# VH-VL binders against q9vpl3, part 74

Target 1, 224 residues: q9vpl3
Amino acid sequence: RGKINIQRPKAPHYERARVVAVTQPKYPELPKAKSCFKTRAERTQQQQENPYNEIIAREVRNWLDHSRLVAFFHLSSITADDIFRVRVQLHKQNLHLKSYGSKIIEQAVKNTRYEAIVPLFHSNHCIVFSPDPEKTAALLRIVRRVPQMVLLGGIVEETMLSRNQLVAYAQMPGLHAVQAQLVQTLSQAPGHLIQQLQAHQNSFVQVLDVHAKNQMNEETPKST

## First folded at step 3 (VH-VL)

Design n41 (framework fv_cemiplimab)
Fold by ESMFold2-Fast, scan of step 3:
Structure n41 (fold): chain C 224 residues (1-224), chain A 121 residues (1-121), chain B 107 residues (1-107)
Amino acid sequence: as target 1 above (224 residues)
Amino acid sequence: EVQLLESGGVLVQPGGSLRLSCAASGFTFSSYDMTWVRQAPGKGLEWVSGISYSGDETYFADSVKGRFTISRDNSKNTLYLQMNSLKGEDTAVYYCARVTGYFSEGYMDVWGQGTLVTVSS
Amino acid sequence: DIQMTQSPSSLSASVGDSITITCRASQDISDYLNWYQQKPGKAPNLLIYDASSLQSGVPSRFSGSGSGTDFTLTIRTLQPEDFATYYCQQYESYPLTFGPGTVVDFR
C-alpha cells in the first residue's frame, strides 16, 4: 500500500483507462534495424531538410507516370469533412485526390513535358489521379456536386486536354479505340485553330453565295 | 415538409402530346438534379429522363429519346416533362424524384405521388 | 446499357423471418447501387444507397452489401410493413437502370 513492490504488478485495472483514453494508429512493424533501414529519428530529420521536398516531388512524378487519367482543379474554401467525403467517393472509383504545395508541383514537373501546368497551381488547388481513363465520367459526375472544385483541365493517355476537351471525352461511349482517337484529335491545337479559321471562311463563302444568287436571280429576269 | 407533387397525367390518343409538371417544396430545388421514372401497370420501374441542377445537362432513356424533353424552371421550383409522339407503351404512372447523394449522383431520396398517363384509342 | 437482374423474382415469408435478395449487374458498377422499397399503390422509398449506406429513417434491420457485380439486400426479423416489392438500381452510367424487382409476399 505505498511500498516499493518487488514483483511486477498485474496490468489490467490501471492500464484499461489509458487504452480507452488514448487512440493509437496502427502501422506495420519494420524489422529491427538492418543496414538498409533508417531509424524513426533519422527519417524525421530527413523530412525536415530540403530533401523532404525532393522526396514528395518524386512521389508526385510517380503518380504522373503511373496514371492514365490526371485532372486538375481549383479548390475554393471547403471543410475538412466535405473534402473527406469527396475522397471517399473518388476512392470507390479508383480515383485518388491529392493536394501538394505549388513549390513541390514545380519541382516534380520541372524539365518534363508537364511543366506547362505550373501556372494552374498559383492558387489553392488539388489533383485527381487514376490508372483508369474510363473513370473520367465518374470523376466529373462526383465533382459536379462539389462547387468548391472547379475543373481546370487534365491529362488523358499522356495528352494534355483543356476543360472543355476533358468534358467532351467524358461524354463519349466507352469504346477504347474511339476514345483514344478522339483524345488525339482534341489535343491537336493546330487542327482546332484551323477549324476556327475555316468556320470564318465558311461564313464569308455563305455571304458571297447568297449575294451571287441574288445577282443571278436579278440578271435572269432581265433577259425577257 | 420536403415534397414533390406531379400533375398533368390524362388519357391521350396515340401520336398525341402531353406536358407533365412536378412542383417542388421544402428544399432548395436549384441545388438538386431531378429525374422522371415511370411504371407501367403491373410492371417494374423504368428510368425515363434526368436533368442537372442548372438545367445545362439532360439525359434520356433510349425508348423516349427524340420524343421527350425534360426542362426545369428554378425560379418556380418546377420540373417538366414534355412528351411528344406518345405510344401505347408510354402508358404508365410517372414519378418525379429528387436525385441526391453527397458527391454521389443517382439515388432518389424524395419521390412524388405519381401521375397516371394513359395512351389509348 | 447496364442490365440489372434480381433473384428471386418473388418469395413468401413470415413475420420474424430473415430474407436475402440478390442483385447482379451485367458489368462492374463498383458501389454505385441503390435499393428501393415499393408498397402497393405507393411511390418507391429509398432504403440503401451506395450499396451499403442506410438511408436516414430506415430501420436497422435492413442492410446492403456487395461490390462490383454482385449485391445483396438483407432484411433481418421481417415485419408486417416489409411485405413489398424491392428494386435495385445502378448509377455507374446513364441510362440509369433498375432491376426487375423482387416481390416479398406474406406466407
Scores: ipSAE 0.005, ipTM 0.437, lowest interface PAE 11.6, mean pLDDT 76

Design n42 (framework fv_cemiplimab)
Fold by ESMFold2-Fast, scan of step 3:
Structure n42 (fold): chain C 224 residues (1-224), chain A 121 residues (1-121), chain B 107 residues (1-107)
Amino acid sequence: as target 1 above (224 residues)
Amino acid sequence: EVQLLESGGVLVQPGGSLRLSCAASGFTFSSYDMTWVRQAPGKGLEWVSGISYSGDETYFADSVKGRFTISRDNSKNTLYLQMNSLKGEDTAVYYCAKSPGIYYGTAFDIWGQGTLVTVSS
Amino acid sequence: DIQMTQSPSSLSASVGDSITITCRASQDISDYLNWYQQKPGKAPNLLIYDASSLQSGVPSRFSGSGSGTDFTLTIRTLQPEDFATYYCQQYESYPLTFGPGTVVDFR
């Protein structure tokens, strides 16, 4: 443009007025009241009535009720061929690897003593079931070679065990009766947390003493 | 002292039967998987059979499957191998061996001295 | 069945030599392999388990390596007591199978 007239600028031409209108700030309108719609949570609740989910949840409950060993694992990315090899090795030891959705697991354990395990399944997971708790050592030996499977914990003889407790259970050589005694002790319901820790220490000392005596293959002294 | 002692090896006619025993001492027998391995004179090692620590699982080589039975008596610390329908090819020194730990054993850290089975007419 | 082969079938060596024995599996066995030593007239002794783990009491001159289908047993600085037959054994699947053996003789 030529000389700028500050006090009397020329009225905008159609093209300029159109450009100014297009660049005008756009402010969103305030939200309008809308009719009530079912929330995502409400839709999720309706899905819980699916009869197929109930059937699978019943299957999971049956596995839990008839397995004396249940181990929980986090499962990282693994190929179909690799997981198949692991399933075959586990099956040879009467160990059954299963995978279920977290919703199915929640439905299966709802209103049972195992309800506390639900948080373990917030990520990718799998479960190994066995009727034989003595297979815990074989299970850990096989899984040691599968870095994609990370042990989270388990249930042995209806007693929930942490990862470290399950590993300790597997590491008791020679005395499966002693392992059963330890599991029974861990299932105790003491009146206070300190008492439970002390009871565990006393039971561990007793287990070690019994193990040492049995490892020497000596009978209880009958005369002294 | 950990020991395994085999017994029962003898001369037997083809088609005959024989039972081998392996007496274990110095360790908690009921906690370890056990196996039988044989070796024909001047030949290499051949795995024959294995049994889990509880006795619930048994495994056999194809050459002996259906003819041999493995069993154990944990109260007597004794492993057995029942051999039926014996053939000349079964002539070998039979060793019993123990797994190294409570894990399902397929490595064998302790072996017996062996017992010779001869199948000949 | 998984077939195991060993090479060489036999070798002659002198005290102080370093030798290697190779074991091959007919299919992938990961690291599920053991090595045994057998002296004439004696029962076998476990040397190495899980392909590379040295058994307690076995001299450090023995070492194992490999994974998949190819495995090696190495004996550094041979001693007189090392002249024996060596066997590999797989435990990936049943039936368990041994290699045919490698005889290590005095030269």
Scores: ipSAE 0.000, ipTM 0.414, lowest interface PAE 16.6, mean pLDDT 75

Design n43 (framework fv_cemiplimab)
Fold by ESMFold2-Fast, scan of step 3:
Structure n43 (fold): chain C 224 residues (1-224), chain A 121 residues (1-121), chain B 107 residues (1-107)
Amino acid sequence: as target 1 above (224 residues)
Amino acid sequence: EVQLLESGGVLVQPGGSLRLSCAASGFTFSSYDMTWVRQAPGKGLEWVSGISYSGDETYFADSVKGRFTISRDNSKNTLYLQMNSLKGEDTAVYYCARGQTFYSLGWFDPWGQGTLVTVSS
Amino acid sequence: DIQMTQSPSSLSASVGDSITITCRASQDISDYLNWYQQKPGKAPNLLIYDASSLQSGVPSRFSGSGSGTDFTLTIRTLQPEDFATYYCQQYESYPLTFGPGTVVDFR
């Protein structure tokens, strides 16, 4: 026999001995409760996102309920300093520039007549709110100086308007009765409005990119 | 190089019609609102008409409303001014000028060299 | 319609002078005012937009100021090429309107 390096019985006799068990029926184990798990990270992320979205969605609904003018914009890449200057200029005219995530907008307009606007916010966007619809002309003049902001459409006196309809509204004399009649005349069914707003968004993004490129080529190259 | 070139200015009798053209080059014409501004001999500048980048929206001074029509052909990079029922007071150098992008007109740059329209018997 | 007035209607100046031209709107136009320069026989050129923004390529001796109804164009150290007619223009509302012009002539 070869040499055994060492004998090391560490366990007590009852642990090493296997006693022959009495033959008895074995009942299946029945757990008290069953649950589907979410990972800890998944639960934390989901919980953190949901409370935030609900709270901010209420803020958005409040803005929509109390604003007689709402304008929707596609927003191209813009510096924090530039957008801050735009916000200050708009604020002087009682125009409030807000940016919200697409999920928050969706939650805010869910089960409202404005639910159809959700597709407008799939890309980078911002919204301008005002209690004063007479400020539409001021809004359009300010935003025209910001090539990164492209008007998609809006809501005036609870009526959804295309870009062209908003521009027409801006040219009205400012008499409340005349403006109310015009808004009614300019209004469209939500389906047609969304098609127009989506088409303008896509066309304007392309046109704006070409415009920016041409401006750089014509005014700046080689001038340093 | 951004250029605007007007053409079509001639002598025309009162009550006559005339179409002016403005050929644009060196920029994306379809991205800009465009305008017509006139200047009577020895007088100041008077805005006449404007058109949106798409051609869907047009604007006119009260003095020409109902008589003049502005239009554009983005495929040809050309702006037009159709003038009907011409009056002696319409005698002027007509300039086309580039507006700003989207929404409405603002400042104008560049300007064409102008084309002279004379309305006289 | 928004009426634009300019003062003075004409002025005589010498090279090296500093001059000011005033433009007044009949109603509040915020800062939606532009300044143009026109030399005899030539098309106008944009100098200043949005009341105070200097157009690219325009000499720094030109400056604009004002808001609301009162606006000023200033030319510091007048040069020979600055003898021209100057126009203000509002774009607060349609119809767009120009001032009557200020002629800056050699003294």
Scores: ipSAE 0.005, ipTM 0.440, lowest interface PAE 12.5, mean pLDDT 76

Design n44 (framework fv_romosozumab)
Fold by ESMFold2-Fast, scan of step 3:
Structure n44 (fold): chain C 224 residues (1-224), chain A 121 residues (1-121), chain B 107 residues (1-107)
Amino acid sequence: as target 1 above (224 residues)
Amino acid sequence: EVQLVQSGAEVKKPGASVKVSCKASGYTFTEYDMHWVRQAPGQGLEWMGEINPYSGDTGYNQKFKGRVTMTTDTSTSTAYMELRSLRSDDTAVYYCARGQGLYSTFYFDYWGQGTTVTVSS
Amino acid sequence: DIQMTQSPSSLSASVGDRVTITCRASQDIDNYLNWYQQKPGKAPKLLIYDASSLESGVPSRFSGSGSGTDFTLTISSLQPEDFATYYCQQGYSLPYTFGGGTKVEIK
């Protein structure tokens, strides 16, 4: 097979724009008339759990339990047509792109070995599942063309990997013994990995916030 | 052994189109992106675009967008680059190159021998 | 677009000399820099990828260093077959861009 390399993910440049787009308030809610009483619809929603959430949570648990490759992505604004094209490309490689709400993911991983991943999903996200860990290279090649998807990390053979570790794993597809050694060597406690991934996201948000404020401060009307 | 073999030299009039081929061998054609890079006489290298042979997805340098089309034929492991509305400043050697790298640095590990395209009236 | 500036544009050196070529990116590209060698009338050949990784089959006298915006290609002991033009290339963002090239003349 081709050249074997160990490289860092080349997502840093566009990752910032994607994070900013997702964190922007899209639909500011209008203040509602002040009331200490809830409408019947609001009370019904609070008093009864949505049964569909538990059904979907069970689906997520099944994907996690039966996938040897799971990759986590931050997802910026993307059209339905564009995401559909990505799903089709991934499906041809036995890669399954799924998007679930944060509460559903929390319900799915609660009381499981993956509970620590919940913080990754406080913002827009998507997950790619596959029973075939050898498809990691194909996955990364496809998502390289999708700037709206930024790799955060993943799970290979039930081992939590950072984005750099996942990329390194993908660089050695022809050498199973070396791949197994890499997974074993690079494996980390879920808490530590999540902290690293979250710190990276927070750092980018902070840098962009400072940049945006500086740009706004420089935006002054010119005398005409 | 990986090898990229390109079609022969072309001489075209301004306004014509040229289609250059690049036949790959020695690897699984659909596993690597194919890129096109040109070099005008005495000038440096200029990236034109890329194609994913598995999906057919393309990405073009904005400078050429609207004039360039990249395609592949997986049955013959051949990539094609068609450049339309040729101008005299399109005179260059056109290279195909295999893209390497996964979501990280992309670099070109194997190159075709080049196809000289001369545009003159 | 990321602009890549190489220096010098050309240089003359004797066999056995240490040659240093510099490449500067207009913005931070981390370690996403590659070096190519092009001999007259031939296609470019990959020498170094990811700033410092030596491509298989490339002599150990070639080495790369740097990160961020400033990168260097070094040839520790120049040989006659090293007569060529050298190009840097950023792999950080589309469109991929190349430096202007450095022509190495061997006497």
Scores: ipSAE 0.014, ipTM 0.504, lowest interface PAE 7.5, mean pLDDT 77

Design n45 (framework fv_romosozumab)
Fold by ESMFold2-Fast, scan of step 3:
Structure n45 (fold): chain C 224 residues (1-224), chain A 122 residues (1-122), chain B 107 residues (1-107)
Amino acid sequence: as target 1 above (224 residues)
Amino acid sequence: EVQLVQSGAEVKKPGASVKVSCKASGYTFTEYDMHWVRQAPGQGLEWMGEINPYSGDTGYNQKFKGRVTMTTDTSTSTAYMELRSLRSDDTAVYYCARSLTYYGSSGAFDIWGQGTTVTVSS
Amino acid sequence: DIQMTQSPSSLSASVGDRVTITCRASQDIDNYLNWYQQKPGKAPKLLIYDASSLESGVPSRFSGSGSGTDFTLTISSLQPEDFATYYCQQGYSLPYTFGGGTKVEIK
């Protein structure tokens, strides 16, 4: 007979085997232990189901008020596992990755000094908060390895910085007092100021040229 | 002066492991990522992986994943690269190099160690 | 992985010559390209980063240009100390990859 008898007992043949089976509790199979990381990633996907937008908006405002470093990112398609790994790396550096709906962000920053950031959140986004602006370099090193996160800009010591200004700030010396002065200097950088002034001058010249050409076209007289 | 000083030449048998050290001086060790690059005799440069000395986070070239481990000791400003299950084609000069990697940077290797020759022969 | 194709593999030149080395990436790497010089028995030395930025202490006769997929390293007037092997390297994505190298030899 070639049939395999899967019912053949391989345990002790005496009734002792039956007694042991009866007296020993049957432990249910424990599900394969999933890392706490995957569990947290799954919870993150459910955050949007919170029914109290006002409470979440207050949380966002609190984060903005108590963080000396805030960085804004566009977030492309990314798996829950991958974003969780990034979140863990950031947390080691006291950097807190948060995602909020655009309506919640708008409610949080309405009538505040941060209202200017609302346009950044009309697409998929995430925000990184930290009480420590010295962590800007660490933040940018971590996100350089995450192509799905695209830096848009940030706020350092209550000063709004563009992408390039934030990158420049990250390369500065680590002394807090010096960095506070550098933030002021970067926002008023001669190169950026001159380039911006030249852009305004060129725009003004272009507007004048268009206006002069339009003035050559006589207004159509009103029929009376 | 900023410099990286590596351990001396090693001769190993196939199947053995080698651990190369790279001691940094003249800068804040935790502010720069450390990379390992190898060069087989008469061949070009091959990137093996990186480590962030501050966090301990690593990134390995898939070609070496499972055989390579990179570590750091911040108290001595020293980086280590261990390569296991050595084969004759692992015979190369191994370099450590530092990089300041952040969003928008090219990840350039501005300071290099002098290199460590590892010879794998029976 | 991003493949870096470097040409020529070798060239012969005289002191005072203008030397051009090219590097091509298999995909768009923006300006995330670096150039290195390596002399026999020595570690590589950074020459150019971000495709066109000259590293501190590197002579002004070295220049880099290009964006996207095609890049060039130029030595405007070759000096005796410039006879070496030159490598390009992309820093756009992991794993970092190098070109095959260009050996600049005495004519």
Scores: ipSAE 0.014, ipTM 0.492, lowest interface PAE 8.0, mean pLDDT 77

Design n46 (framework fv_romosozumab)
Fold by ESMFold2-Fast, scan of step 3:
Parts: structure tokens; sequence; C-alpha cells
Structure n46 (fold): chain C 224 residues (1-224), chain A 121 residues (1-121), chain B 107 residues (1-107)
């Protein structure tokens, strides 16, 4: 089995995004010429001590701190017009699609409980943020039509969830309290799981005890 | 208590159009895709297409493109499938079926009771 | 389009028998294979999704296995209510396609 294609079906085209994009204001492109003359030493120092990176890292930390829903995606090749259409659809649901460099993400999550996400960003990626965890279903429904975006996992109510756990969370529609309890249950300490396993063991012991008592009551013909 | 209730049987002449309805209840209508599947007498199942009630996006089986239109009315939690230019080989039972929740599954967990469409000369 | 081939087209078995139905895809569909049961005059009912996951409310005597192109539905101990036609369906790519069906007759 090679690389898994999680995205299906591929029927819709995003050609209409080009028409929508034409009606939207376009920002002028910055001249590229001045950056061509940066020395390698200047580029290296810019990479190591860039104050812009710290400003954007603080922005990422603010999104993480103030978003109750964060979803991580691998991003395959996609046109600017197609990703713009996706951003528009997501924004209607208070879902904010962002892309940040891997080093900026590492800097933002360093010394936090979310540092484990850094390996997810060693390839092309994007992140969706929302203050509303009830929008998880809307997010996954929109992304289902975008085969270039592959869900890797997420954070809901400060709890890291795998792809399958995030899907399960989204499958509990219309019941905010129930969804909140699911997140709490998934984040429970190992001790509680041990108690649940012990309850199953106690039930098994009771079955064996009943069986033993039934065997004791069975008449056994004895030889004379 | 998820239920999909379809409109009644239809008898049409060749060249006419038919519009079948499917009223959903017991769940949030916009959270699941709605699919249409037909079955000719004594034959197997044939997928016709899908609609996302949340976005309005549709995906049609190429066999029916140009003749089929799927729509939804979210205010009444009702899905519609209109098939045009009917032929005798369109005689079948037409089912609506609820798709899997999110992209991880492409299965049909709840089905309507079916609508018999008969195309007679 | 992905073609789905079911074997056998029909079979007769006695109550208590182990019944095996196979489904073959014309190309690799990973584990995106679902099984349905259809009784005469009724809509189909989902039994198994994603090759091996048992749908809620479906008896444990039903099980699915397989991956890639070859899949199997097994009924470990056939019951009278299992008289039906069974269909496999691939969910890997559009258009979704069904197998030709296997009619199970209980002797």
Amino acid sequence: as target 1 above (224 residues)
Amino acid sequence: EVQLVQSGAEVKKPGASVKVSCKASGYTFTEYDMHWVRQAPGQGLEWMGEINPYSGDTGYNQKFKGRVTMTTDTSTSTAYMELRSLRSDDTAVYYCARGGYLWSTSYFDYWGQGTTVTVSS
Amino acid sequence: DIQMTQSPSSLSASVGDRVTITCRASQDIDNYLNWYQQKPGKAPKLLIYDASSLESGVPSRFSGSGSGTDFTLTISSLQPEDFATYYCQQGYSLPYTFGGGTKVEIK
C-alpha cells in the first residue's frame, strides 16, 4: 500500500473560483528586484535573527490560545484561485485558514504542550482556526470537497485529537454539552480507564462464580 | 428516529420529466450528504448522484449528466431529484439515501422507502 | 469506472451454515468497501462499512474482511431472517458502484 488517498470524491472543479477571484480586489505584487542582491550572509542572519518571525510566532500563539478549534492539514499542489475559494467558504463559517512556515510554528509552540505538532509541518501544510468548536462538522464537510487538503489531526478545547477522534467529535451534532463531555472523556487520566477495565473484570468474576455454583448444584452419580 | 420519507409512485410518458422528493427528519439536514440510487425491476443498484445540503454542491454519475438535477430545501429538510427526457429504461425504484458523515466514509446508512417511477408508452 | 464483481450470483444454504460472499474490485480501493442487505420489496440496509466495521444494530454473525481488490462478507451461522440479496459497494471514487448482488436462499 502506498500513500493513502483519504480525499474522495474528485468530481467538483474549482474553475468557478477564477470568476469569483476576478470580482475580488487584487493586491499589487511587490517588486522582487531588491531582494536579488541580498548576500548569503545577510540571508542567513535574516533567517536566524528576524524580528518578523517573532511577531508572526506571537500571532500564531494568539490564534492557538484563543481558538477552541484548530485543525492541521497537509496541503498538496493547489492554485491560488482554488485556495481562495476554500478560504471564502471557510470564512462564512468563522473558520480561518492560515499558512505559516515550519520554523515560525516551531518557535510559536516551543515550550508548550503543543510542541508535538512540529513534525506535521515539515512538508507543505495549512491550519484552520476557529473560536467555535461546533464548526468542526462544517469544516470537515467543506474540506471533503478539497482533495488537496488532507486532515492530519487537530486541537479541540485544548485537547489534541487524532484525525479519527476529530471525525468522531464532529459526528455528535447539535449537542454542545455532549461534545464537551466527549473531549473531557478523551482527555481522562489513565486511572479512570483502569477503573473501567476493573469493572469488566469484576463482571467476568461474577459470571465464573455463578457457573461454579451451578456446577456444585449438579447431581453427580457416584459408584457404589 | 432518523427517517427519510419519499413521495408517491409516478407514471410518466416517454419524454416527460419526474421530480421525486425525500423529506428528512430526526437529524440535522445540512450535516449529511444526500444520495440518489435507483434499481430497475429485477436489477441491481445504480448510483445517480449526490448533493451536499450545506453547500449545494452536486456530483452526478456521468450516465445521467444533462438529464438529472438534484436540489434541496433546507427550510423543509427536503431533497429533490428531477430526471428529464424519460425513457422506458428509466423505469425503476428511486431511493434517497443519507451519505456518511464527513469524508472518512462513503456509505449509505439510512434509506428512504423508495419511489416507483414507471415510464409507459 | 470501478467495476465490482460478486461471487456467487446466488446460493442456497441451511440454517446454521457458514456463508461466504466475495467481491472483487477492478482496481485498488484500499478499504473503502461497504456491504448491504436487501430483502424483497424493501430498501437496502447497511451491514458493514470500511471493509470490516460492523454497523450498529447488525448481528455479530456478520463480518467483513479484505483490502485492496478482494473482499469477503461472512455470515457465521445463517438464520431465517438472513434470506436476502447482498450487495457490495465501493466508496473510493466517483461514480460509486455496486456489485451485481448475491441472492441467498435459505433451504
Scores: ipSAE 0.006, ipTM 0.446, lowest interface PAE 11.2, mean pLDDT 76

Design n47 (framework fv_romosozumab)
Fold by ESMFold2-Fast, scan of step 3:
Structure n47 (fold): chain C 224 residues (1-224), chain A 122 residues (1-122), chain B 107 residues (1-107)
Amino acid sequence: as target 1 above (224 residues)
Amino acid sequence: EVQLVQSGAEVKKPGASVKVSCKASGYTFTEYDMHWVRQAPGQGLEWMGEINPYSGDTGYNQKFKGRVTMTTDTSTSTAYMELRSLRSDDTAVYYCARVSGFYTGPYYMDVWGQGTTVTVSS
Amino acid sequence: DIQMTQSPSSLSASVGDRVTITCRASQDIDNYLNWYQQKPGKAPKLLIYDASSLESGVPSRFSGSGSGTDFTLTISSLQPEDFATYYCQQGYSLPYTFGGGTKVEIK
């Protein structure tokens, strides 16, 4: 079949995002004093900034700007085939599963109203985008089939929602005006979103505990 | 219209196997788990197991250990439940049911098949 | 396995009566309790999910309450079509388990 293209890109943007996501530093470094002269290490670090990251960050920004529904997930170990099948299933519902490195996400949302989401991406993660917020229920039904994807929270109509708030929104069927009113009411609640999202990350432990209890009541390995 | 249509009644001898089918329509088959529940004459409901049509993963009630197998055919949107080594106390109506819910729970059976009567007698 | 104890096993009531059915779990199941209605010769029908959420198309005279281990299904004004057997079901842990059922009979 056709000619082999041996000049295929070495680092397509989605592959770069995967590499960046798994290469997060494990150990914090002590703060370094600023100086007029930058050390070789500092210059090398600055030179390691890939201009391609800005192109991908622009893509992420475009997804955020054109999506009325954005959902954030923690992603446990999952095979490439399984995540591909999830992506295809979601795409049929106009839900777009994307994976980007934490540095790219930070770059994309820096100085925007979405900057608060950066702490959610310190570990393995993925994001689902859709222009249709009524697809939130379909999204959650599909993701329920994928135990490796754990809902952290989302953004609906530019309003940041915790896991519980997003689930509540999903349970309001077909009443767009009522859903819009709920979003407005939730966005007026006092408090800091980051603290709410951190509290919901703690709720993730409870979800895992319930799942573990369900698994303990079944025969393993799963019988065919 | 969301609907589950099951195969017809079966009469089997002790020691035989039965395979009940459940054809789904009106929704995306792989988005919902399918569960199987049985009911012996004049008795209550008993959960047999579940299958995830997306992954093929199954979970069975220990009571049916080694005797039950659940499968799906996504090309025909059909779920199957096979029960082997049939005994007279396996005489029951067998139901398939679609399980709805959200990732964070709760899970519930919102649509049920009409039921398949399986009679085991010599 | 989580044992679901349902009471009473049967009751006789007249049209217009308020009917209460109780379901008790052997351990904490949060709000993961569902209620089903089954008429003779028919498949069960979902009435209430998540302990208190009314399924679409189910009359408002049906309501559910409770959390943890103790749950209640209430029919505020019994109608002729409500004479059936009612089952509670926990969705918290596998294997899912049902209560023994409550048969609501006409007096």
Scores: ipSAE 0.012, ipTM 0.478, lowest interface PAE 9.0, mean pLDDT 77

Design n48 (framework fv_romosozumab)
Fold by ESMFold2-Fast, scan of step 3:
Structure n48 (fold): chain C 224 residues (1-224), chain A 121 residues (1-121), chain B 107 residues (1-107)
Amino acid sequence: as target 1 above (224 residues)
Amino acid sequence: EVQLVQSGAEVKKPGASVKVSCKASGYTFTEYDMHWVRQAPGQGLEWMGEINPYSGDTGYNQKFKGRVTMTTDTSTSTAYMELRSLRSDDTAVYYCARTYGSLFHSAFDIWGQGTTVTVSS
Amino acid sequence: DIQMTQSPSSLSASVGDRVTITCRASQDIDNYLNWYQQKPGKAPKLLIYDASSLESGVPSRFSGSGSGTDFTLTISSLQPEDFATYYCQQGYSLPYTFGGGTKVEIK
C-alpha cells in the first residue's frame, strides 16, 4: 500500500521481454550428445536445479497485492504473436496479462489466503491483473474475441469469485460501494469456490468436445 | 464459398417488432463474431451490436440497448436480430457481417446482402 | 464513443487521378482501422484492414496508411469501377463506429 501521492507499482523494465519469452515456443538448444537421453541422475539433478525462484514468486505476490482485479483463464494453443497482441490491447485498458509456471504460482500463494487457486494452474493458464476493478467489463469484452482464453474465475477486492459471479460483477454500475456490496454477497469459501471453478473448467472441456464433434458433423453437411 | 444470406424485406407499423435472419455457410460458424449494421436511406453505416456464436455473449450499441436482441442457432448456422418498438427512423437496410473471433480482426470481411425494413404508418 | 471524422464528404475526380481520403479518430485507435467501398444498392466491401493491409482480391491501386488518430486511403490511379462511397471504421473499442463516408464522383 503506497502513500497517497506514490505512483502505482509498475512492471519491471524487463517484464514484457520475459512475458513474451514465456509465451514464445521454447526450443531448448541442446548439444547433440544431450539429445540422446537423460539418465536418472541427470533427471534428479534437473529437478533440484529447478528451484523456487523467489524473485519471480515475489513479483507474482506483488501483482496480487496491488491488483484489485485478478482473472484466471484456461489458455488453449495460441501463437506468440496472438498473445502479444492480446497483451497490447489489454494494456491499453490497464489490464496486464501474465503467464507464470505452475510451480512459481504455487510458491507465490503457499501459506496465503489464495493457496486454493493452485489446482487451476496444473494445465495451460494465464492471469490478468488490474488495479482497477471497474475494468472487469472491458476485460470480458476483450476476451470474448479470444476463444483460446476461457474465464475460470478470479479475485475482486480480495474476494474469490466464480466465472458467473465475475460476469455479474461486470454488469454492476461503476459505483465502488455497490460493487463492494455485490462482492460480499457473491463471495464463497475457498473450497466451495475451487469446486465451482474446477466444475467450470470441466464444463469447458465438455464444451470443447461437443464443439469438436459439431465441427466434424458440419464438415459433411447434408445436401438438400 | 463463404456467404451470409439474409431474410427478405419487411414492412412494419410503428410499435411493431421485426426479426431479421442471417444464414451463414462456407465456414465454421462459431469461429467468427456476427455483427449487425444498419444504414438509413441516404445515410452512413451504424453499428448496432455483436454476438459471439460460441459463447452467446452479446454487445449492443447503447442507442439500441433495451429494444434489440441478438441470438444465434448454431445447429442451423443462423444469426437473428430482433428490434422492438419500431419507429419511422428505424427505416433502413440491415446488414449482418462477420469478424474473425480474435483481436487481430475488427474488419467485416463478409457481409449479407442486406434486409430492407420499412416502418410506416 | 470514438468519433470518426471523414474528409472530404465528396470529391470529383477523373479516371487516372490519384485520390486520397482521410479519416480522423477522436482518440488513439492504434491500427484498428478498416476501409470499405460501397456501391449504390450493394453491401459494403472490405478494402483495407488493420490500417494498411490489403484485403485478398482487392486491386493493388488501393492502399491505406496511418496510425493512432490520422489515417488515409489512397487510390493511385482511379478506374471507372472505383466511383463509389468509401467508409472508414474503427475496431479499437465498442461501439464500433464509422466515418460519415466520402462519395467519389465523376468529374
Scores: ipSAE 0.005, ipTM 0.437, lowest interface PAE 11.9, mean pLDDT 77

